# Designs tried in a protein design chat: VH-VL binders against q9p5m9. Part 3

Target 1, 257 residues: q9p5m9
Amino acid sequence: MAKVTGLPEFEDLHTKRKWMLNHMAAAFRMFGRNGYNEGTAGHVTVRDPIDENTFWINPLEVPFSLMKPSDLVHINSDGEIIGGSKMKYNTSGFAIHYEMHKVRPEVICVCHVHSIYGKAFSALGKPLDMLNTDCCVFYNNHGIYFDMDDVISMPEEGRRTAKGLADYKAVLVQNHGIMTVGTTVDEAAYLLSLMERSCQIQLLIDSATKVGERKHVHPTRAKAIRENADNPVGLYTAQQPNFLYEVACSNGELEII

## First folded at step 1 (VH-VL)

Design D04 (framework fv_dupilumab)
Fold by ESMFold2-Fast, scan of step 1:
Structure D04 (fold): chain C 257 residues (1-257), chain A 122 residues (1-122), chain B 112 residues (1-112)
Amino acid sequence: as target 1 above (257 residues)
Amino acid sequence: EVQLVESGGGLEQPGGSLRLSCAGSGFTFDDYAMTWVRQAPGKGLEWVSSISGSGGSTYYADSVKGRFTISRDNSKNTLYLQMNSLRAEDTAVYYCAKDLYEWGSYDAFDIWGQGTTVTVSS
Amino acid sequence: DIVMTQSPLSLPVTPGEPASISCRSSQSLLYSNGYNYLDWYLQKSGQSPQLLIYLGSNRASGVPDRFSGSGSGTDFTLKISRVEAEDVGFYYCMQALQTPYTFGQGTKLEIK
């Protein structure tokens, strides 16, 4: 059922917004299905296509697995609710995400979760090793934000996280979790699940004693794989099977636009 | 026993062409990256070209890029080096070599062939 | 290109004595996975090269324990704890971190 296609084009920006919100809600359903929930932690922000200085974010009161487009909260750069649902959202999470959007206008979506393997690997304070071909999209394409022993404001935390992210697609937030960015919701969501799986695989390999030696993808081949895999159309396409699955499971609450 | 056997070397004039072959046996050929290394008379080792196990990725030294083509036929367990536009400086013993690991991409060469001599002169 | 420099280029050794060969790279061979992508090869007279050490310090299959590799980053050493007559030949280091893969000039080990 899934069809491989290029990025959708929209003449009407209201239709584009509806498309974005359906893909955003589907991404949350995938995160919930994959067990990325941790209380009220975890946030996705998406830049609005009509007013590019405004953003959509998830409400605190809706489980990831039950997210629908009408639940999403539309806010301005000051965090004031200007549309969407009128539900409470995580203002601290927005303050952090906003700093990524502010310094990189091409970043349409920022995804952040406190998932098990992302949290575990983030505590090691080192880059992901290239232990399989799928993770090579992250080869020299993810940063680390090192936690400091000081109390700082959420905007300052966001600025430091943005510095750790640099111009890459992902950042490991020490003792906290993972963040990914994309030019579409689908790109950022796919990268987040791939980063989580990559962290899991490395931890599983590191725990397997007396089995064999770690065999790494050679740096030359990792570079070649990353050059092919790190593209917006390919990453969007990679997420489509997940999107279509969530639409099929939604009992009509999600639409293909 | 794991073995690599080169053939196809010989004497050729500048501007000529030769095709080297390297027959592998005793291992699962398509699981391993393969490499060509050459050695000019009385000189050291020089990497020439490498190819992935599937043949999907190829790499070349700048001195041979555009003139040499590395390829493999996994159904015949054979590695090739097509050498076009030969120059006097291509005169060398050419060795084929197998990557150490079948799963992973370490480019350490654990098994080497006996070498085949290429002489380019008029 | 990464340049590999060996020293000494000629190494006469009395049988039973230790020998040491140095290899320097123009940039770090230490990858983010913690491995140094440096290999050592031996070429005996009239023979093909053979792998001695891979990834800085690991002995290849069938290589006697008198051979050891050490070092990290840009400075590497191959040591032979007690040289035997069969060890004569040319020793080459090679970096496998990036293409083009490059060899050192070679060190000729010979018995005094």
Scores: ipSAE 0.000, ipTM 0.409, lowest interface PAE 17.5, mean pLDDT 87

Design D05 (framework fv_dupilumab)
Fold by ESMFold2-Fast, scan of step 1:
Structure D05 (fold): chain C 257 residues (1-257), chain A 120 residues (1-120), chain B 112 residues (1-112)
Amino acid sequence: as target 1 above (257 residues)
Amino acid sequence: EVQLVESGGGLEQPGGSLRLSCAGSGFTFSDYYMTWVRQAPGKGLEWVSSISGSGGYTYYADSVKGRFTISRDNSKNTLYLQMNSLRAEDTAVYYCAKGYDYGDYYFDYWGQGTTVTVSS
Amino acid sequence: DIVMTQSPLSLPVTPGEPASISCRSSQSLLHSEGYNYLDWYLQKSGQSPQLLIYLGSNRASGVPDRFSGSGSGTDFTLKISRVEAEDVGFYYCMQGLEWPYTFGQGTKLEIK
């Protein structure tokens, strides 16, 4: 697959499912390797390519770093297990993620983690400053969900999160973490790791009390970078080094389709 | 190249036990459902049991439930079928079969089979 | 359980002529995604079963173009456009929609 230019194409949807599940498991391994674990928190949901109203999600009890395609749980829109490993999963997490899939059919993958810098930056209630070229992928391309300190149902939290996400690629969930979406698993996973690094860099810059003037990326350049990066093929390709690394480290547990 | 090699078959008396093994190679063993299918002499194919890639979930035909146990050792790329309380009607060739994808909807590769004979 | 019924159970054919095997399921195998969870397997004498057709109409790797699967819901057909001597054996349909997986009785294809 490393030799292919553009997005992979498949003769049948079962082969496409295998591809998606291998990339989904690899994304979890990358998240685990990068320390995005927080107990049983954090979920990835992927719209099934065969039955578009069904979804794949991680089981509750499998560590991110040990995730295999065979561990993934296949569920319908009501949260009933219909296939896959049939292990218990986080029903609250699915209720939230489902709302993004429901209102935006093009969203194939939703990634959410309770990572250190995402949690920290989300507490500030402000968008990212354009202080480096890589974070400009999120220039006017990320939302904020403002927590009202209210006790609400998980589906309602999901609906509010979807409103905060709007038509963007990412949302900062106040006091909670980060969430990204993509038309492929790889796109959403790459954007999540990029958002986490962007939050880290912003916090490092904000902690510098006497370094000199903070130089922002010029708005014209930031806009150009974001427009160039608003490219599903480019975002998919950006994730491939991470995917290939996890395959190499998997001792045969992950497969290139 | 995908290969499945069964072993452990033989002759046993009613009430006895046998343990079948199936060694897989050429694919990521832990990712796929694995299945046992049997065929009695001169008869058709009968699904016996399936196990998920992780080993967390198992399924059995009613005719063997409570007597047979499917298991796997992913570190050895090996599938097992522990057969207890054997009956004459368990006499069959037992095939190991690999699921096509992680959802296990059909069998793309089959082993050569191992013969189990239950007779006095 | 889903019951799979094949006809005919014995199919003598002259080499070079077409052959057709029918398979009927007791309930629809058509899933909401548009796929039929019906597969065809061939078992040649003294050999293991091999996959011919999966999901109603998709030819498995290495299977010649003379084999084709068709049908939807409860009624399915396996066709061989030109039977060759090597095609002799038992043909089985199987449903993969629900546990337990169930096979048809098998159809023995023989040369006349």
Scores: ipSAE 0.000, ipTM 0.449, lowest interface PAE 15.4, mean pLDDT 88

Design D06 (framework fv_dupilumab)
Fold by ESMFold2-Fast, scan of step 1:
Structure D06 (fold): chain C 257 residues (1-257), chain A 120 residues (1-120), chain B 112 residues (1-112)
Amino acid sequence: as target 1 above (257 residues)
Amino acid sequence: EVQLVESGGGLEQPGGSLRLSCAGSGFTFSSYWMTWVRQAPGKGLEWVSSISGSGDSTYYADSVKGRFTISRDNSKNTLYLQMNSLRAEDTAVYYCAKDSYYEDWYFDLWGQGTTVTVSS
Amino acid sequence: DIVMTQSPLSLPVTPGEPASISCRSSQSLLHSNGYNYLDWYLQKSGQSPQLLIYLGSNRASGVPDRFSGSGSGTDFTLKISRVEAEDVGFYYCMQALQTPYTFGQGTKLEIK
């Protein structure tokens, strides 16, 4: 794992875990506030800072908008509950997320939700067009995983998803939704909300007829924007307004560490 | 199924004009930059021109700038190359190619080519 | 314009033996994003070009693993670990860092 300058640093790993779980719960509250929840679908996994081969995941029974750090489930690489809350979680979803963590140790957080525009755009089987400057962090920085009709195991599904993700920050899972990764919870969560908005904006542009020409961001400009925007400190910082808003709305259930 | 088919080549005299077409199928034509690459008899490949998916950005090789115009009609999934003021050195097989910007700037699909001969 | 220079221009090779082709650019093709904007294409006799390697070292879909690309900046190599009869044709490197996109002169690989 690479050291990132400018992010919060902790000498005590238990304090780091507490920080991480508060940011994780806040990310779920943001997702719920934005309507990114679909039944029990959607999950976030975060690599534990103390035992790096174990992970935290959301329970199935808690609404995203009410998520607390104490609700999160601590599991080992085999999916066995070893701590946190002892509520039921999505074991198939973990099997898929685990493959991303396994092949990319620097991936601390994997976010996946069944959001409206992510699902809609993923059905097109094509990458995002660079139609605005904000989405350019995804310029040649997101993959596509084509959902096959083959009956395969969840670990194999995860391995194929990881190949679609490659070394990028996001993957569009055809007919399923979006998945993002980050070196922090905040990075992955920010990228997920940005990808959802980018999908929405492109679908709005694609639905408009006779209103004007689709103007793409020039590739040279898009590369420059990606080089500036795709950095762990900047992406963490971009999420902080969302984190602080969820803390303010939590009535004391979330803490700033 | 995913293919590019060129047409419009032929014999023309110096100073004449020809319009090449390239019909795309099996992919979302309007989402991709399209390119013309030519190959003179017994010679290597030479990039000629590229056009953005929307058609609002175009680039040309210096050898054809001012004489050739690249354009597209996304409603017909067709790419064009209007060639004016033809010269003997424009004699070549002209290939249509799809730029793969989603996988970083390479030509992942090529047509079979159409032959242009400029001779008196 | 960026000039692409290949060597050798003619490469006779015995089946089962390795082969390598060099490509040099007049300017660095390494972008600040970490990618080398160099691609390799194969053109078999009577056929259109086909993509072999993109961004320096990535094999295109369907390309056998006996093909590999390496190098960075201005010096690139395409290697075939064990040449087979179907590998005969012209190999071209291309830079896609900036327009005009430019190709090398081409290397003819043939069986001896």
Scores: ipSAE 0.000, ipTM 0.386, lowest interface PAE 18.9, mean pLDDT 87

Design D07 (framework fv_dupilumab)
Fold by ESMFold2-Fast, scan of step 1:
Structure D07 (fold): chain C 257 residues (1-257), chain A 125 residues (1-125), chain B 112 residues (1-112)
Amino acid sequence: as target 1 above (257 residues)
Amino acid sequence: EVQLVESGGGLEQPGGSLRLSCAGSGFTFSDYAMTWVRQAPGKGLEWVSSISGSGGSTYYADSVKGRFTISRDNSKNTLYLQMNSLRAEDTAVYYCAKVEYYYGSGSYFDEFDYWGQGTTVTVSS
Amino acid sequence: DIVMTQSPLSLPVTPGEPASISCRSSQSLLHSNGYNYLDWYLQKSGQSPQLLIYLGSNRASGVPDRFSGSGSGTDFTLKISRVEAEDVGFYYCMQALQTPYTFGQGTKLEIK
C-alpha cells in the first residue's frame, strides 16, 4: 500500500539521486516557463544524497526551459567539478549558496532567481505585507538582506545573505532578487514561485490604492495559516502539479521516478 | 585562528596626533567590516568608529567626528585609526574588533565577534 | 542616540546560583526584519571583551548553554542558570540597530 504522506522514500540512494535530479531539472523548466530567467543569472543548488558534502548546480549556458538531468554539474565544497555534465557553471553563485548549506544542514535545496517582481519588490527594502492568505506562509518567515552599496567578496555576501535568511524559508535580496530554501527541491521551488507571485500581487495592490484602501490579513489568522502551511510535506505536495506539468511537456527528457 | 594585534598607542599631549594600527590574521580581512571600541580607565565600553570591508563606508561616534579618521589597507590586512586634535578624554585602551554582519542596512553592524588585546592611548600634559 | 540602561550595576552571586542582568533601551531595538539588534559582551579582569549573545537570544560560538538572552523591543535579560567562578567580570549590553552604537554602563558580576 502507498503511504498517505507525500514524500517519496528510497532504499537505494542512486535512485534517490535520479529522482532528485529530475525534480531539479523540472524546477528549472518551471522557472523558465514563468520568465524567472535573466541571462545566465539564477542558480539552484542541491545537496547530493550519497555524498552529503557535495552539491549539484546548473550549468551557465543551458536555458532554464531546456534543462535536463544530464546537464546538471556535480561539485564538491571547494567548487571543483567531480561529476555530472562537467559544463562551466557560476562559481560565484555557488560560493553564495554554499554558505546557506554550510550553516543549515537540513537545507537540501537553495533556489535563487532574478525574477521581475522579486527584483522590483526587493528595491523597496521592506518585508511582504500579508495581503492574501497564500502569502501568509511568509508571515514572520522571511528575511531581508539590505545591500550596502559596498564591494565585498562572494563568500562574505553569502554569509550576510545566510544571516538575513536566518532560520526562515526565504530572503529578499535588495536590488537583486529572491532566494528560498527547502528540505526538498520541490519545497524550495514552490516557495520561490509563491514569493514571486506574492511580490507581484502586493505591487498590483499598491498601484491600485487610489481606488481603495488596503486590507491586511489579521495577524492572528496570518500566524495560524503560517503554522499550517510551513511544513515540508505540504510544500512538497503543492509543487507536484508543476512537476507533473513539466514532465508532460518534456518530450521524454524528464521522468517520474 | 583569528588574531587581531593593535599597535601605535602611547603618550601624547593635548592637541597632538597618534595613528593606531590593527593587524588581522586568520581570516579573509577584506570580507569583514572592522571597528574600534575604547575603554577609559575604570570606565565602560564606548564605540568609536566602524568601516566596511571594502573601506567604502565609514561611521563615527559624535565625540570623534572631524578629529578621527578610520581607514584600512586590505593588501596589508591592516586597519587604522588616525587620531587628531587629541583631548584628555580620549585617554583609553583602544580595541580593534572584527564585525560579523547579520543584516546589512547601510549603517548597521550586528556583532563584534573577535577582539584584539588593545593598545593604550594616554593624553596628558 | 539610543540610551542603554543596565541593572543591577553590581551583582554578587553565590557559586551555583542563577544570575540575571537587565538591559533597557530608550527606543525599540526590534527592526522590521524581525530581529532585535541587541548583543551581550563579557569582559573578564585584565582581558579583552568577548561576545556572549547576539541578536537578542543567539548564543555565540563556544559560549556555554547556561547563558541565555531573552526579551524584545526595549526590555532584555541576560540569564546565567548556574554561575561559575569563571563567569566573574563586567557584562555589557550593546545596541547595534543604529549608529552611534551604544553600550550599557556595565554590570559587575562577582562571587560572594
Scores: ipSAE 0.000, ipTM 0.416, lowest interface PAE 17.6, mean pLDDT 86

Design D08 (framework fv_dupilumab)
Fold by ESMFold2-Fast, scan of step 1:
Structure D08 (fold): chain C 257 residues (1-257), chain A 121 residues (1-121), chain B 112 residues (1-112)
Amino acid sequence: as target 1 above (257 residues)
Amino acid sequence: EVQLVESGGGLEQPGGSLRLSCAGSGFTFSSYAMTWVRQAPGKGLEWVSSISYSGDSTYYADSVKGRFTISRDNSKNTLYLQMNSLRAEDTAVYYCARDEYSSGWYYFDYWGQGTTVTVSS
Amino acid sequence: DIVMTQSPLSLPVTPGEPASISCRSSQSLLYSDAYNYLDWYLQKSGQSPQLLIYLGSNRASGVPDRFSGSGSGTDFTLKISRVEAEDVGFYYCMQALQTPYTFGQGTKLEIK
């Protein structure tokens, strides 16, 4: 059962790390279950609670749907493997994620996937319209990054992507996909799945027969919804049904801490 | 076989203009970023300008900003450098180079033979 | 701008002997992806530059194994284990971490 209390608190940072890695693996299983996989593309980074200048990331060759905490790779800020499974990971992807962590210390988790509707909508090069109440957490709370420049180095591309994210919770990477951030794994993972569904809904509406006008959530209402919904406790709680489902399906490979 | 062939160099007076071309063959030109690098007589290499595979992004050395324009025509497999307001300091051999694209890092794996630009005082 | 400094600027070598060229950058070229954005180029007399080493230590296609690149951060070295007559020319390091791309002054390797 989903909990109705605040964020989990831990006195022991090793226990907090174990909690964090189980939620990280569960997020990957949710992404895989929902078809947010595209070959080896997509990655999640999580700031370590013991050494805040180090990060956890998924290995390149483990399927999202089979991700275990023991599969995760622990790396330092230079991208060197310092622990975990020590499997090969996406070094270019880490470079981009690192820029978000570097400029925003509150960003604990960065999620990125090449999902179908996120890729499709990103090709339009415009912000998400507020066409339902659930997507309003993104109202003036997501950026756009134009990923069409192949001459700049990966370090410069990472800095530009971070600039596109600004102080927001999400960025649509043109022709690429979705990226979200959170103060917890659960927050970032929930926002990513919500953005994907929001993109899908808008594309469905845009493809419908012209019977009247598209009806937007009024800007005043969208702002009020965003101000209420954009909170760490609420976003963490929203992800718990997904987390608990993945634990139940894991045959003991994931643990509730 | 990857080949890059520069042309359009010559003698020009200060304040004049020249248009350099670089014809690519033996590879999918439209998939690679391209670069111009120059070398003054008896001096080292100096990066001048780079252009993305699509032509949408361009970069310039401070010494040529506002005077030179890099462009490309992917249908003709050709890179260009339009050089305006030429100065004596622009006298150099101009090399066309291909940026490695697929690795996500930019190093110049193939270079043309160069074309000489002389701006007389 | 990142400044690249090479030493020595002139390197006379007897054929079959080893040679070493240093390159120093004004700031670290090691990025969070664990790569050093440092390349080495060779320009033989009367010829165009050619790629030798990319990303610090990777040999370009067709480059003999007597060439090796090493170093990290701000200090890099190009080594030739046994110099051959065909190796004469100017060697340049280049940083590819950020625009503007910058080259070192060049090192002239010549036979004694």
Scores: ipSAE 0.006, ipTM 0.555, lowest interface PAE 10.7, mean pLDDT 88

Design D09 (framework fv_dupilumab)
Fold by ESMFold2-Fast, scan of step 1:
Structure D09 (fold): chain C 257 residues (1-257), chain A 124 residues (1-124), chain B 112 residues (1-112)
Amino acid sequence: as target 1 above (257 residues)
Amino acid sequence: EVQLVESGGGLEQPGGSLRLSCAGSGFTFSDYAMTWVRQAPGKGLEWVSSISGSGGNTYYADSVKGRFTISRDNSKNTLYLQMNSLRAEDTAVYYCAKSPDYYESSGYWYFDLWGQGTTVTVSS
Amino acid sequence: DIVMTQSPLSLPVTPGEPASISCRSSQSLLHSNGYNYLDWYLQKSGQSPQLLIYLGSNRASGVPDRFSGSGSGTDFTLKISRVEAEDVGFYYCMQALETPYTFGQGTKLEIK
């Protein structure tokens, strides 16, 4: 079926890259505004539209809230810097993210943060309960990576995380945080913030164990909501209010392409 | 429209110091990596130093490392080169150069716009 | 450090004739991304350098189509299909694969 509003289309791949990097920087500003910071932890990788076996990643020491497109680092699949700002980046983070991109070519963007509620909920080692309609995007649509006591390499950690992610949109990494994927930066970024809010809401509900009965969204309804909401165009669109807000707050450092 | 204007060159004695400036206009200064390239009288081009758009990364030729410091003030659209412990072999025209639009990538550090240059002479 | 070597160092050309300048690098400038990190610059007498060719073969904005760059790895060529009076000057190749960025020694193109 035809869509009323589709994804932006670009005749020039350099213009598409410019669009992508502005949305990537805006996503970081949104994460910073929402307090999804933990030291230098947290990474976003985006597959380049011109050379699909190369990736863009954030530099180590630029604050999320001040991220500009010009700060982003362009790397090849071996992690070598090939362009962009050429600033130092988290090579361990890339090793993990690369494994998702490697096995799923449709994954354009991988977002990962060590946010408060994602970390807290990940320690429970269980899937989200469908306790509100907004979180139903994740109904049978998120995985869990169960960490082990064994010391393993970062590429192996990435391969295990990719198995936990499976073909879903998100994975809860035990004792670590949230990771989401998307066919656009906006899709992955929206899903990450939605997952964080979903974790927060469930923890609040679970803390009220003596007040009332937990009312779950009926499985049939949850499935229907997911089938409607888990749409790349719809998820891209859902992120646009956040993107436009960050552009408005950027003092000219971000562009609408 | 888009231009780079160098200043701060002059005559200095060996062991002295000079500070070069390069004012950018007509473009969003903080989005572009900036470079200093020098040319001794009658000689070829020599890369001296580069700085990323944010100022977070700096790079130096071995011949100037420890003596020269590249910096930028993005609020003033100005690039600087602090030159200490000057030597006779530092005598050259110093050019300020800009990298291309970041979004062209892969060629980020080539030099698509050059200033007119400022002359530095180190002699006794 | 990567050493860039140009040949010839002096190139007298009759107007309208073709000219060719070679540039060799001490190590490959071909990156795994498929690009050669080699650029060509022209410096006319009394003027600042200007970009001619970037990433091996891409002509810079405003550069006439009589200029072309070719080559890969360690061996590169700048060609001028028909030399005109305004082409007089020093031509430099530069590698931008890694710091320190290094220029060739320059080729002086002169018209007889």
Scores: ipSAE 0.000, ipTM 0.422, lowest interface PAE 16.3, mean pLDDT 87

Design D10 (framework fv_dupilumab)
Fold by ESMFold2-Fast, scan of step 1:
Structure D10 (fold): chain C 257 residues (1-257), chain A 122 residues (1-122), chain B 112 residues (1-112)
Amino acid sequence: as target 1 above (257 residues)
Amino acid sequence: EVQLVESGGGLEQPGGSLRLSCAGSGFTFSSYAMTWVRQAPGKGLEWVSSISWSGGSTYYADSVKGRFTISRDNSKNTLYLQMNSLRAEDTAVYYCAKDWGDYEYYYGMDVWGQGTTVTVSS
Amino acid sequence: DIVMTQSPLSLPVTPGEPASISCRSSQSLLHSNGYNYLDWYLQKSGQSPQLLIYLGSNRASGVPDRFSGSGSGTDFTLKISRVEAEDVGFYYCMQALQTPYTFGQGTKLEIK
């Protein structure tokens, strides 16, 4: 039925937008299925393929697990709704996400959730230890945004988050959660779920300190794995089983383009 | 195969400026952190500055902070050190080195350039 | 700042005999990730420094197995099991746990 290949190519940018919105809605459904939703917190922003200074974002009150392409809100850089759904969205969330898109044009998608293990691990104020091979894509490839204990505007919080993210694929936001970026929705979504699982695994290992010795992946090995795994086509492909599962579960609400 | 080549050293007066370059080849330059280390005549090694693989994080020795700027152009496989407000004590051989930067832990400098000499005197 | 202290500063050795160099840090170099952020470098006369040992005990590529690094926290040792003529030069330890990164003052290994 579905043919999983490399990154799709589109001659028509309207078709590319439709593909993008279906993958974006599927990513939300995966996040909801995995329990990453926390009230109205959590946002995905995606740079529009037709007008690269405009963005798509989730509406405030639609559950992740029920997200449809038609629910997504199209906004300009000032946060004004210019298309898509006319539903309310989180303007503070966009202000933060916009700062990543603004300084890094190659960032097409920014994913942010207040998931359980990401929140828990973010409170420790330290980077992930390389305790399994799957998490090594984050080896020296994720930052930390340290809480400054001050009251600031959302654009300023976004600028600080972008500084913590640097040129990496992910950032641990102290006492808040996790954020990932990608050149596609699928890349960012896969990295976000992998980051959450990596946080969970480390917390489980840390809780078992009396049972055995922690065995780390050697830094040279971790670096080699990262260089191989931090591949936009490979990361897109890794997300396809999740995308196809959400399409199968969507009762016709998601399409393969 | 894997090599680093420094250039830009020379003689300068106190208060002057020099820009050092370090060209990398034979490895994926954008995947590694880079460091500048200097050695004054007859003295030991002194760390000067380090830069992350992306250029997003930079670190400086107290003696050069505010005067020197480390930067990189990954599209050109080149590392730079802009040296302003030079002092006699900046006289040294300057080495660039490839390292396995891990956040703020810049360790394992496994490839070094040949060094470029900076002399600050009147 | 973390201060690195090497001992001895001068190490005359007869070829074929073992040699040891000590390096002490003013603060622990052991990270919670289990690694000691302590490297060893060799600089031969007229040459650039070369990496011998990284992260306390890991031998760099191409470095003979007669070189070994040991220690944890604040006390580290570089050992050469059988010194050869080509080993002459200055040996430096370096901490990379905290900026500013700091080198020891250097140990001159020379043949008797």
Scores: ipSAE 0.000, ipTM 0.473, lowest interface PAE 13.6, mean pLDDT 89

